VHH binders against q9xhz8. Designs and how they scored, part 30

Target 1, 326 residues: q9xhz8
Amino acid sequence: MGDTKVETISRLAQWRIENFGPCSFKKSDPFKVGIWNWHLSIERNRYLSVRLFPELSRVSKEQPPVAKFVLRVSNVGPNRRFYISPVYEKLLRTTDDCVWHVDSSFHGRFTIDVEFLDLKICPVNGGEASPVWPTDATMQSISTQTTLKCLSRMLEESILTDVIIHTADGTLSAHKAILSASSTVFKSMFHHDLMEKESSTIHIDDMSRESCMALLSYLYGNITQEEFWKHRLALLGAANKYDITDLKAACEESLMEDINSSNVLERLQEAWLYQLEKLKKGCLMYLFDFGKIYDVREEISSFFRQADRELMLEMFQEVLSVWKPV
Below, E stands for the ipSAE of ESMFold2; O stands for the ipSAE of OpenDDE; V2 stands for 0.75 times the mean of E and O plus 0.25 times the DockQ between their complexes.

## First folded at step 17 (VHH; framework vhh_enristomig)

Design v4 (at its last look DockQ between E and O 0.34; V2 from the best seeds 0.00; counts 0 for: pae O 9.8 > 2)
Fold by ESMFold2, look of step 17:
Structure v4 (fold): chain B 326 residues (1-326), chain A 120 residues (1-120)
Amino acid sequence: as target 1 above (326 residues)
Amino acid sequence: EVQLLESGGGEVQPGGSLRLSCAASGFTFSSYVISWYRQAPGKQREWVSTITRGGYTNYADSVKGRFTISRDNAKNTLYLQMSSLRAEDTAVYYCAAIGWDSSGTEFDYWGQGTLVTVKP
């Protein structure tokens, strides 16, 4: 009576209980922290049981809280006692998800405090939990997404471009700063011309306009998985030519994932040309360890007529390893 | 002490050939993208050619087809084979290691240059 209201400030909630003695159960009025209304309840048995739970609603069912918090119970008077819970980290859906049994029976006047250390929203369908309060990780993510949108606009709208790229079948505009920051080769090319007031011109005659645009999309952080997949071989060549190490590795991993009989000989030749050790081993394993060379037996003669002598020796060594009778 | 020492410059007739060398010391040569630049009197220094750690090459349009860059990582030496030389190729040629390492630390190392003169 008169003691059902929970006062809140910032990430703290306090329930002041004036008379807990004749009844065995008491539940607070709802109080808001984050997007949810909450209740505290207490139950008297041999021990005092304290519960924290969200008010049942569409919000708490569809977006239940994941909370990190601490509870405290204290008396008022000359013999002040404090009891502090462990730090809880829980997904809270029902009254049974958080029960704290206090190692003492309280009666009369006392207070219950909750301190919320962290709160997240967790969709019931298994989506990514999102923080209620900003963190350093949240601000980093916002900053990154903002930057990607800016880079996308710069490329799509040709905002203040300072280099023209002549490809095999068209031209593109780009920024020396982006190219130079992404590639030591481009950094070397532009090292002394950054003081120029006019646009520079470079030639990339070994790429189509479309494949070169895929390269730019990668460098500006805007490439889609579909664009990457479509242009993987052109991007591999560009990554090697312009010393873009992470792109080279990404292309290699992607090309390993879908080795088949229609592409394995081409990929083995590319792996040899670009010294891609993992892809080379994958192609050799596919052909010899798994015996798929029979699927390409008509094509192997043409392959050998063009293959590097040393590559042919490695292929024979793989055959010998597989056919070893021991 | 990081050093890049160019050699092989001299005087040559138009249409002639010359091979420049750059001996590197004081750093792990095989880990760097390395380049040739040139500077004619009264002009800004310009990029000529670059070779990657894996041996892939890039050339300025003005020298493409006439110059060949190569490297020998065992000898820590960079080369520039110049052929079909023209008067416009007259310049001081510099070897340079410019860029960043895997930690993102920028570096900018230059040789003292070697003079190439193409005279009729």
Scores: ipSAE 0.415, ipTM 0.836, lowest interface PAE 3.0, mean pLDDT 85
Fold by OpenDDE, look of step 17:
Structure v4 (fold): chain B 326 residues (1-326), chain A 120 residues (1-120)
Amino acid sequence: as target 1 above (326 residues)
Amino acid sequence: EVQLLESGGGEVQPGGSLRLSCAASGFTFSSYVISWYRQAPGKQREWVSTITRGGYTNYADSVKGRFTISRDNAKNTLYLQMSSLRAEDTAVYYCAAIGWDSSGTEFDYWGQGTLVTVKP
């Protein structure tokens, strides 16, 4: 009974099946993604049918999920093969709302992955589905909207700006007060450095103008999700450099939400560089515990050659902990 | 009582090296961004270097590549390793700590300074 557990990391759920054998049906233990518990089930007939459905609960009944997701089935072994479903976007209320038929027979050990791309709550009484993960609209309260609009206008229209920021490829205007209020580093520059105070200029040469604008947008409270996601790594660097702890935390959380094979190595490097323990652990878990290192075979060698020695040691330790000698 | 006590200043020849220390007491050292400032005779105080709580370091252009800031939180001590010293580095060097209390109020603490004189 040890192969019914589903593990989760970020937006990924993985069900490892040790032996499906002659069984025609198997159901996973519940696993939590978003505000719902979920189940996977497999049924063998002419095809292997994989089902994803929410656990029946008051929440799932009153707030049924609209899920955008992809399923993946892969065998375990030296000749690893995998099948990938289409991208599904479905309202999931019952076990039959989403069925993926795989034209393959898996008799040994195999893994089922669910990658959630998006989750929304569908109102029972009608209306627009609301996202479970943070969006622009959910980040603002009514009471803050006016203030944020005001601050945004101050930035956009350069209303009484008193500092010029020189970036790698341009200049921006901002307010010393806002920068100083958000960062002790900025405050130190403006309040105690007389030369800097008089010059009314700071240099951020390691950021592009666009990235720096995103930083300012964050500080002024009008950053969009799109901008944030686009510039997360640059923002993380800035947060670390200027000791903007809230931004650093926000970046880490954001980066944890969508770890995938295309970004995990970069994120691991950033996690190491900026000492983001949660993200680091998440990336390591993704690569080794979930076995996703195989998805980055082309890149992993280069990564190993360039990675910090201590990071490599940690990665090695993780491998030793997960992989037992045959 | 909050105290920042700079030490290590003195006279050195051009091209020489000197290591400054700042011993902190009376506050949670690890919770603060710590910086070095300097003031030359007849000039305004200027920023030299900062080390964040997370250990990120930043330097004024005038000292980049020559000075190294570091901190030992276990010893509540800030360091400034100065190399390739120049006459224009002559100044009183100050240690400063900036942080927030539990209420979000900002605090800044300053040392009394230590004199560095670079002369032949």
Scores: ipSAE 0.007, ipTM 0.251, lowest interface PAE 9.8, mean pLDDT 87
ESMFold2 (binder alone), look of step 17: mean pLDDT 79; pTM 0.790

Design v5 (at its last look DockQ between E and O 0.74; V2 from the best seeds 0.00; counts 0 for: pae E 2.2 > 2)
Fold by ESMFold2, look of step 17:
Structure v5 (fold): chain B 326 residues (1-326), chain A 120 residues (1-120)
Amino acid sequence: as target 1 above (326 residues)
Amino acid sequence: EVQLLESGGGEVQPGGSLRLSCAASGFTFSSYVISWYRQAPGKQREWVSTITRSGSENYADSVKGRFTISRDNAKNTLYLQMSSLRAEDTAVYYCAAIGWDSSGYEFDYWGQGTLVTVKP
């Protein structure tokens, strides 16, 4: 009826009780906060008992609320007295999950307020509960994803591009600002023409159009794992040539993950060429510390004929540290 | 205090060669990307060449094949070997270190330049 309605605004709910006297129990109509409908109920024995619980539904059974809240009971009039609950933080499934016993009895006209301080969805699979309202971490994620979408559109739709890149087998359009912010080499190339409205032309003759697009996709934040894996050697070369330190490190770590007898000698050469200390040590450990050099015994002589003399010294020092001469 | 000091400029006949040097002090030279620029009379300063920390070389199209950039980290010195010089190469040549500091702010350090004149 008219005194069973709960008014809500933001994270607050208020139940105005106009007449509580002849009955010992009263339950509110449902009210919505978050994704759930809720009920308040009151019961009078010696003291007033207040309950907050979700309306039984598929939603509340499969995604029960974890709520942080405070309850308040107050009388009306010029001498209003407030009784305030502890701050509760509970998983709420049933009417018995939150019962607040007020150390006073109320008759007639009074109000019950709920303030939800936090509200989370508890997944049935036991994972982390997720907030229903934005946090600082949530807004940062939204902001980041919006930015990535904008950058992706700038590249895909060629929005206000100001540089043309000639690759070995085609051309691409890009933005001087993005290139300059990601690479000291490009920063140096464009240092005096960033304010010019004329499109500049650069040549990247040692990359295919496809591999250069992978580089651009990385710089604009939309490279896929498949695209990275397909082009990781070309990306390593580009990262070294244009001094893109984070990409160079990412390529190095990727190449570490799948060292095997069929690729270890080539990767050792690449690690030397690009000064990849971690990959170099990984290849040396694979060959000598784990003894896999015997799996490449037919290839190793050819490798030594072509290897840099300092690399061969490091390989010899690794042998001395692990093996004894006989 | 960071200092970049160019030397090696002078007059040369067309087709001749010069080697420019840039002595660096006040920073860990081996940790920086270093570049050459030039400014001809009445023209804007233009990028010539860049050498990375790992020794990778990049050149402007106008000088590729004729100029060679190199660095000697033991001597804290950047070089530009210029060959097959043309009248159009007449300019003041500058070395520069351009990048970002540890707090992410841009920096750029410039030498005062050395004049190269290729006689008509």
Scores: ipSAE 0.550, ipTM 0.874, lowest interface PAE 2.2, mean pLDDT 86
Fold by OpenDDE, look of step 17:
Structure v5 (fold): chain B 326 residues (1-326), chain A 120 residues (1-120)
Amino acid sequence: as target 1 above (326 residues)
Amino acid sequence: EVQLLESGGGEVQPGGSLRLSCAASGFTFSSYVISWYRQAPGKQREWVSTITRSGSENYADSVKGRFTISRDNAKNTLYLQMSSLRAEDTAVYYCAAIGWDSSGYEFDYWGQGTLVTVKP
């Protein structure tokens, strides 16, 4: 009989049953909701038992659904009666994971409705379930991505730029609003530049055009890891100069990741210069605690000749702290 | 109450030097970026210099190499050492703290200004 089809609209599925008289069991055709195919089944015993379960598939096995839903059974006719289930929120893997028992004898036409209130994917590794339908977090993510693309485009295409940046070897265009929002220093520079001059100019003579572009890319949310790594030291300088605290922190963290004998002295100098305590500590640990100072014996003398007295004092103190009496 | 009080202004000949001071009170001076501005007669207020919390300095092109900004956090005082003064440096000089509070709201505190006049 052709009454096994389930119709869906949005988050609602409806199964119209024309004749269930001679049958003790009936299963619906598959219907799609979210990323899964679903089935409804009815069984008549002492009660009418309604089951909702996903179709067995690779997707349902690897990404089983957590469904929040309500079931409704109603007869068709002048004396319409309907029964509503409690709200279920269940992980559905098998046919028996959710059974609703209805104390009613439906001998004629009746409908079964499933209203899905929420659907989530349950990770097999026991992680947090992820929503299938958009949530606030999802929407924020979408919005954020769109905004970043927009900002990137504004920079790349110079859309309504209002400031010219003169660097050591070139010029760049940017937006006062973005710079001011990102840096108190830039904000201070532009705060009273009310003169509707078509374009304001600032000079960043201590950065190359390429490094400054990397800075702008960071500020506009379009910097790549490669560009960041390439220009980390310049970015650190800029972060310090223009009081971009998040960038400064990002640079420090990045520089902490790959300390080695070839860069440790330079990084120690930078750490001192820009007051990066974590990096400084890391470099000192590398040199003295791990004994890697011997790996830089050729360079260390030159470093000591050039280093700040206070840095040298700190280094000396570190040596004393690590020094074990014979 | 937040207060910024400028001092050190006066009359000076071209090529002369002057040191301005700004005494701050009513806020944590060391936690803020502080700036100098100036306003010449009949002109708009313009940015002169900014010093960060860590002591990094920025200057307008017009004063670069001639002016030096500094701060003493222990004294809650901002300084502007001006040298090689020019007639075009004549203005009322203001100190300002500009930034964001912990809630993300913009604030700007201004002094009353001190007059610097450069004339023969």
Scores: ipSAE 0.421, ipTM 0.797, lowest interface PAE 1.2, mean pLDDT 89
ESMFold2 (binder alone), look of step 17: mean pLDDT 79; pTM 0.785

Design v6 (at its last look DockQ between E and O 0.86; V2 from the best seeds 0.00; counts 0 for: pae E 3.1 > 2, framework grips)
Fold by OpenDDE, look of step 18:
Structure v6 (fold): chain B 326 residues (1-326), chain A 120 residues (1-120)
Amino acid sequence: as target 1 above (326 residues)
Amino acid sequence: EVQLLESGGGEVQPGGSLRLSCAASGFTFSSYVISWYRQAPGKQREWVSTITRGGSTNYAASVQGRFTISRDNAKNTLYLQMSSLRAEDTAVYYCAAIGWDSSGYEFDYWGQGTLVTVKP
């Protein structure tokens, strides 16, 4: 009676061996765990040597498995003896990468179990191995996406909204809880209203309905890049007004990405107004370090007439810092 | 110990002006968003105005254009300049700091309040 095929269930593989017979070496048929095929081998010498290794394939060669696993050898019969290996965590490329030596002759039928505790794949270009099976991070990602869809629906369908927002050209409905959780200012506004059964009203007169919708989309986690790009300046204003620090930072970063001669002076003014130090520095570098001030000659006079004195001083300081007399 | 102490309340005629102050101690005043609230007799406490760390201001519709919130971080003091006062502005005015600390814990600090009475 030949050895049975390796059976697998979940993260467990079991190889049933009838006997060694005259052989000193046996290799299992391939069995699949994760994305790899695997083999077990046993060698009988002074000890029983058990090896776990991946089947040679393109994937195993280019992206070898890092496996965390335990081996167990047990005899079959009324006097069951169990031998359990230490927990191994090994990069497995060849047959000799992991060998467990068991001090037993195991005459007759015995079983070899492999329990995979974790399995990771190595990147092709090097780096840290990533888990093949779902992790907490994976679950969080799934949960996050589900939550975002839910929040988006709440906003879009006005599910149990409790605040009406009056904008410059329309009205929107939202949730005090979401606004309060996102902004200290909103939290302050609604601090005592949370007990009120009636819908509250707030006025955001300095934003259009569309811009305010973009703000809400951001807060509810479903804003698109296009919407964000379109409403960046309005969002920045709102972020500043309602102390939404993450949004402010996102706007600043975005505005840094596409500084050019047509927008640099305006952005410099905004950077100053909203105390965006990175953007301010970027604009100043663009104008003076890169010498693009000459490209805005027609606009610069008007800018100087309107700019705040403090901003002008900073500009002059920058000029002096980069100025090297010939 | 965190303390907020309001002052400046009193009796004033309709159309009059009054300036409230809130002296803060026991925390880094400049790092907090600070607000004014008021509670009229027999009514619920209501939000009046908020000023951010950066100096941005927000007002309730009922006081917009009449009240001005400001802060002096060097003095750890919050102000509320009230003008064109009306009978409906009669209330106990409270200073409050509400928000999250650097660790994400919520804080809620309130003063004892100062009474403003607007009557002929």
Scores: ipSAE 0.798, ipTM 0.940, lowest interface PAE 0.6, mean pLDDT 91
Fold by ESMFold2, look of step 17:
Structure v6 (fold): chain B 326 residues (1-326), chain A 120 residues (1-120)
Amino acid sequence: as target 1 above (326 residues)
Amino acid sequence: EVQLLESGGGEVQPGGSLRLSCAASGFTFSSYVISWYRQAPGKQREWVSTITRGGSTNYAASVQGRFTISRDNAKNTLYLQMSSLRAEDTAVYYCAAIGWDSSGYEFDYWGQGTLVTVKP
């Protein structure tokens, strides 16, 4: 028996101490909360010091706890008193990571409670700390990942597809519901067909099969970064044609990131065509504010001969605002 | 309230041309994807063409190359230029705004239609 056992229920632990007087130190038996065994210890110096720490193990070294908790010390008998710690939120590795100095001396019989408000596993090799018990944010993430897995299977295995897409160099199968939910153009196209059992065909002759598969991967939530980068220009065109505004914005941001002298004029024309204000300003800044127009000197004449007159006016206005003679 | 009003229908000989108009009011026209549909007697309504907010166009295969959709956002007006008309183009033509509002609720607004008759 003794007085070293810590009783646990839910997120609470209680250590009943029967006699703390002649000795200056006591340590509890281990108790399990989360994936770790824990100890409480007490030490008498000037005042009572209470420590909470994980039992040293491979688990606590590789996956140390980040804990949010409150400690309480109370006595029993006619003069019942309670002392409550601040709320601690700490990474706990050693006995020195949590020491609570109680502003009163306790002798004889008293109890120590700990309430764990939150517990997370913090991997030593990096990454995000993961909760020990479910939260609303955790359940939402699980639900989302399950849904993405289901959508991936629907696309990859062509489960109950109801539309055939004829591309420039092959066909694909897809779901009218997914297309219609993601694009007002497809919603309009299928408005009266959504209640029909028959498979429809549509033609997307301006995309290769591979680039159209990238579009479908995006709409089903499964596009990889590599796949996106490879097909950015085709995806921009599709996003504009089918009014998929989030994809259009994502393509614009991506095309801003790698502007260089070999692509800047083409991207300026595309930004004008698709009314991408951020990309347009980025290309103009690259050419004029940073002076890279001299790197495309031989290409600029050909560009001006085919460029929209209003774009050329904007370029002239940029020159006037940046390259004023001084 | 939202109103869509078509005009420009009438009788035409095969191979002829017509231009339909759809005047819009009661909503911010420039913010919407707008479409033309048609319904021949005894047939189901079918999609003809769509123009996006940015001016991109899409056409049904049956009218590709013969019909041109356009919009004038300053005049809140949608157009359908119809050329090389055939007897099978005879129908009541409707303009429609279909989509989701800012709260995510579906809407669909329809005009009353304008009759186009291509003489056999």
Scores: ipSAE 0.505, ipTM 0.859, lowest interface PAE 2.4, mean pLDDT 86
ESMFold2 (binder alone), look of step 17: mean pLDDT 79; pTM 0.787
OpenDDE, look of step 17: ipSAE 0.599; ipTM 0.863
ESMFold2, look of step 18: ipSAE 0.414; ipTM 0.827
ESMFold2 (binder alone), look of step 18: mean pLDDT 79; pTM 0.791

## First folded at step 18 (VHH; framework vhh_enristomig)

Design w1 (at its last fold request DockQ between E and O 0.78; V2 from the best seeds 0.00; counts 0 for: pae E 2.8 > 2)
Fold by OpenDDE, fold request of step 19:
Structure w1 (fold): chain B 326 residues (1-326), chain A 120 residues (1-120)
Amino acid sequence: as target 1 above (326 residues)
Amino acid sequence: EVQLLESGGGEVQPGGSLRLSCAASGFTFSSYVISWYRQAPGKQREWVSTITRSGSENYAASVQGRFTISRDNAKNTLYLQMSSLRAEDTAVYYCAAIGWDSSGYEFDYWGQGTLVTVKP
């Protein structure tokens, strides 16, 4: 009764069996390795069959383990014999996924060891299994998260800030190093300051303090989706002004997601202004290919009055391209 | 070989105007952010203005509203139109290309400079 417990240390599980007795089958208590509970079972027939399998759970069902492991059976006593399995690498979902047959009769006390060499988890939505134990990639991820927290703190608490940003309605503090690393324009601005000055002042009068904070949040890696959406246009302007290519791209992509009749003309103008070809094409497609120009017919005249001639020409060309005579 | 060659410097009276040019060669001019710097006698070099690849302009507060940076990519030339010049604008003006190339390598290219002297 007491010999069903499995002890674990690191990646090793050991099941000590006192006596198999008259039983033909024994199952171990659950033991935890990784994120799963496991069981060992032994069946005695012509051979001793050893099975390793995860305990049935939601996790094991939805995210079954891929385990690389070795089994070892050894008797206890002065004539200790060891039997070692091949190295198995298997997706383990059921009791029958891995069976090791040992051609030996074990009488009395014996131990079953499972040494896990590797353990991976299958993603819920399919794909390649990922390691459960830390790898270089996981360490990098951990390090990245830590770094982001640090950067966020540096901004929020103004830790060793060396630049004051004057905005339209307030001031912010930031780090020249971060700004310079993210933008060639800032790099140019601070090129000599980085070497010689401890503090600098820059003016971003075309942004509000809030929008500028969103920009900084982006640069420091702690911007939220809500903040991003709220300040997309301002961020786009900043991205263009300071040549932050990845931000510009992100803004363009974001603006492509929710084109509608209420915003399409404005976005078309922005696309033109900032030379966003993807967004421009998207807006034109929305207006002309999908025929949504009729939904904005009241606003279109005003738009035409202010639009660049080249944009107008492009719009007309698009109209002609999709126009079909009745 | 990357070259930046400034021209257009000279003497001008206070309130006057001057246009500087920087001819670039040896690299894809249109792919880079280009800037003007200046160094007055006995002072440190300071940033004056930057123009992006798309033509966005940035200026130091000291020259804002008086100087205009522009570029002609077809001619590989950077310009600085200076107006309402002041004595404190007296300096050697440098054009520079600073940043990272498409491969992520840092570059730092400078011209030889052109002298602008503002005096009565």
Scores: ipSAE 0.788, ipTM 0.936, lowest interface PAE 0.6, mean pLDDT 91
Fold by ESMFold2, look of step 18:
Structure w1 (fold): chain B 326 residues (1-326), chain A 120 residues (1-120)
Amino acid sequence: as target 1 above (326 residues)
Amino acid sequence: EVQLLESGGGEVQPGGSLRLSCAASGFTFSSYVISWYRQAPGKQREWVSTITRSGSENYAASVQGRFTISRDNAKNTLYLQMSSLRAEDTAVYYCAAIGWDSSGYEFDYWGQGTLVTVKP
């Protein structure tokens, strides 16, 4: 065992120092915890200064660790002495981010321990730090992850499917049980034929194969944000048609977030069609309260000629609400 | 007490039309997804059509383009307009509300049925 090697097990790291007396500084070899390599270093003066820091790399610069940890220094032999740091919780980029001054100077043979209580990674895009270790890990969490993998395989490999869905441009296979558990329309549709031996056929002629696969991905718990964004309008239509209320609400929230001059009239029409009160009011506020109707002046005449009469009345009432005479 | 009462059945010649009604009482009709089912003599009951709370319509392939489902929430009434009737459409037609609420309470309400006979 060299005087520079740090032994690790689980969330513990131990640096055994065989001889520290002639030198004022020692630095450990790197040791792996989480996605980073780490160093410990010590510096002798009136007291022992212990540092914990990540090895400089692209990973540590772009995704620095946020660590919660405790440091310990102890000597070996019959004259055992222990010093324990406070619990630190720090973003660690450089050697200066964690310095523990032990109120005693150790010489000769001693041991430095690190116990990592929590470890998080700052994401490359500046979002919330994510844990390296699941701090709330339970058998339920493992069970959930396994179940999602099973559902993904069931869909991708068509394992024991009992429904063929004919879309506008292709077919898909699915499970009556999944569809029925997620939609009262599908539950009604399959109420008396869930036990049929032959695969049933249904038609979803108003969706492409790709958009219908996005719907299935949602129902099987595997939809990505990219897939959702790409198919938001198709998913809204499907959620309304099949009474999938959580998906309908999620689509509405998403469509509210990026209202702009190029899409507001289309979104107002969709909100009217699907009875989306929040989106409708958002579009009206955008157009009238914020005055963006002038940015769509080329399109507005065509929109009014085709719009439902009751929608036009609501638009007029919004104009009146914005302008309130004394 | 929840009640669904179908009416409007009768005998019709092939190619004819008939309108079924389902009068609902004892529940908030506008909050339910409501369906028509049918059962031909000696056959299992089969789904015909469903209308959602928002009025979205879904149809079995066998009736697509010939039947129209609708609802009038003010009158608590579900309708099925049947056109281009065929001998295969002969059945007892049932109105049903099937589903669950936000509390997970499942409901399964059925009418007594109305007979539609399309002459050979």
Scores: ipSAE 0.489, ipTM 0.856, lowest interface PAE 2.6, mean pLDDT 85
ESMFold2 (binder alone), look of step 18: mean pLDDT 79; pTM 0.787
OpenDDE, look of step 18: ipSAE 0.785; ipTM 0.934
ESMFold2, fold request of step 19: ipSAE 0.401, 0.472, 0.442; ipTM 0.826, 0.854, 0.845
ESMFold2 (binder alone), fold request of step 19: mean pLDDT 79, 79, 79; pTM 0.784, 0.784, 0.785
OpenDDE, fold request of step 19: ipSAE 0.784, 0.778; ipTM 0.934, 0.932

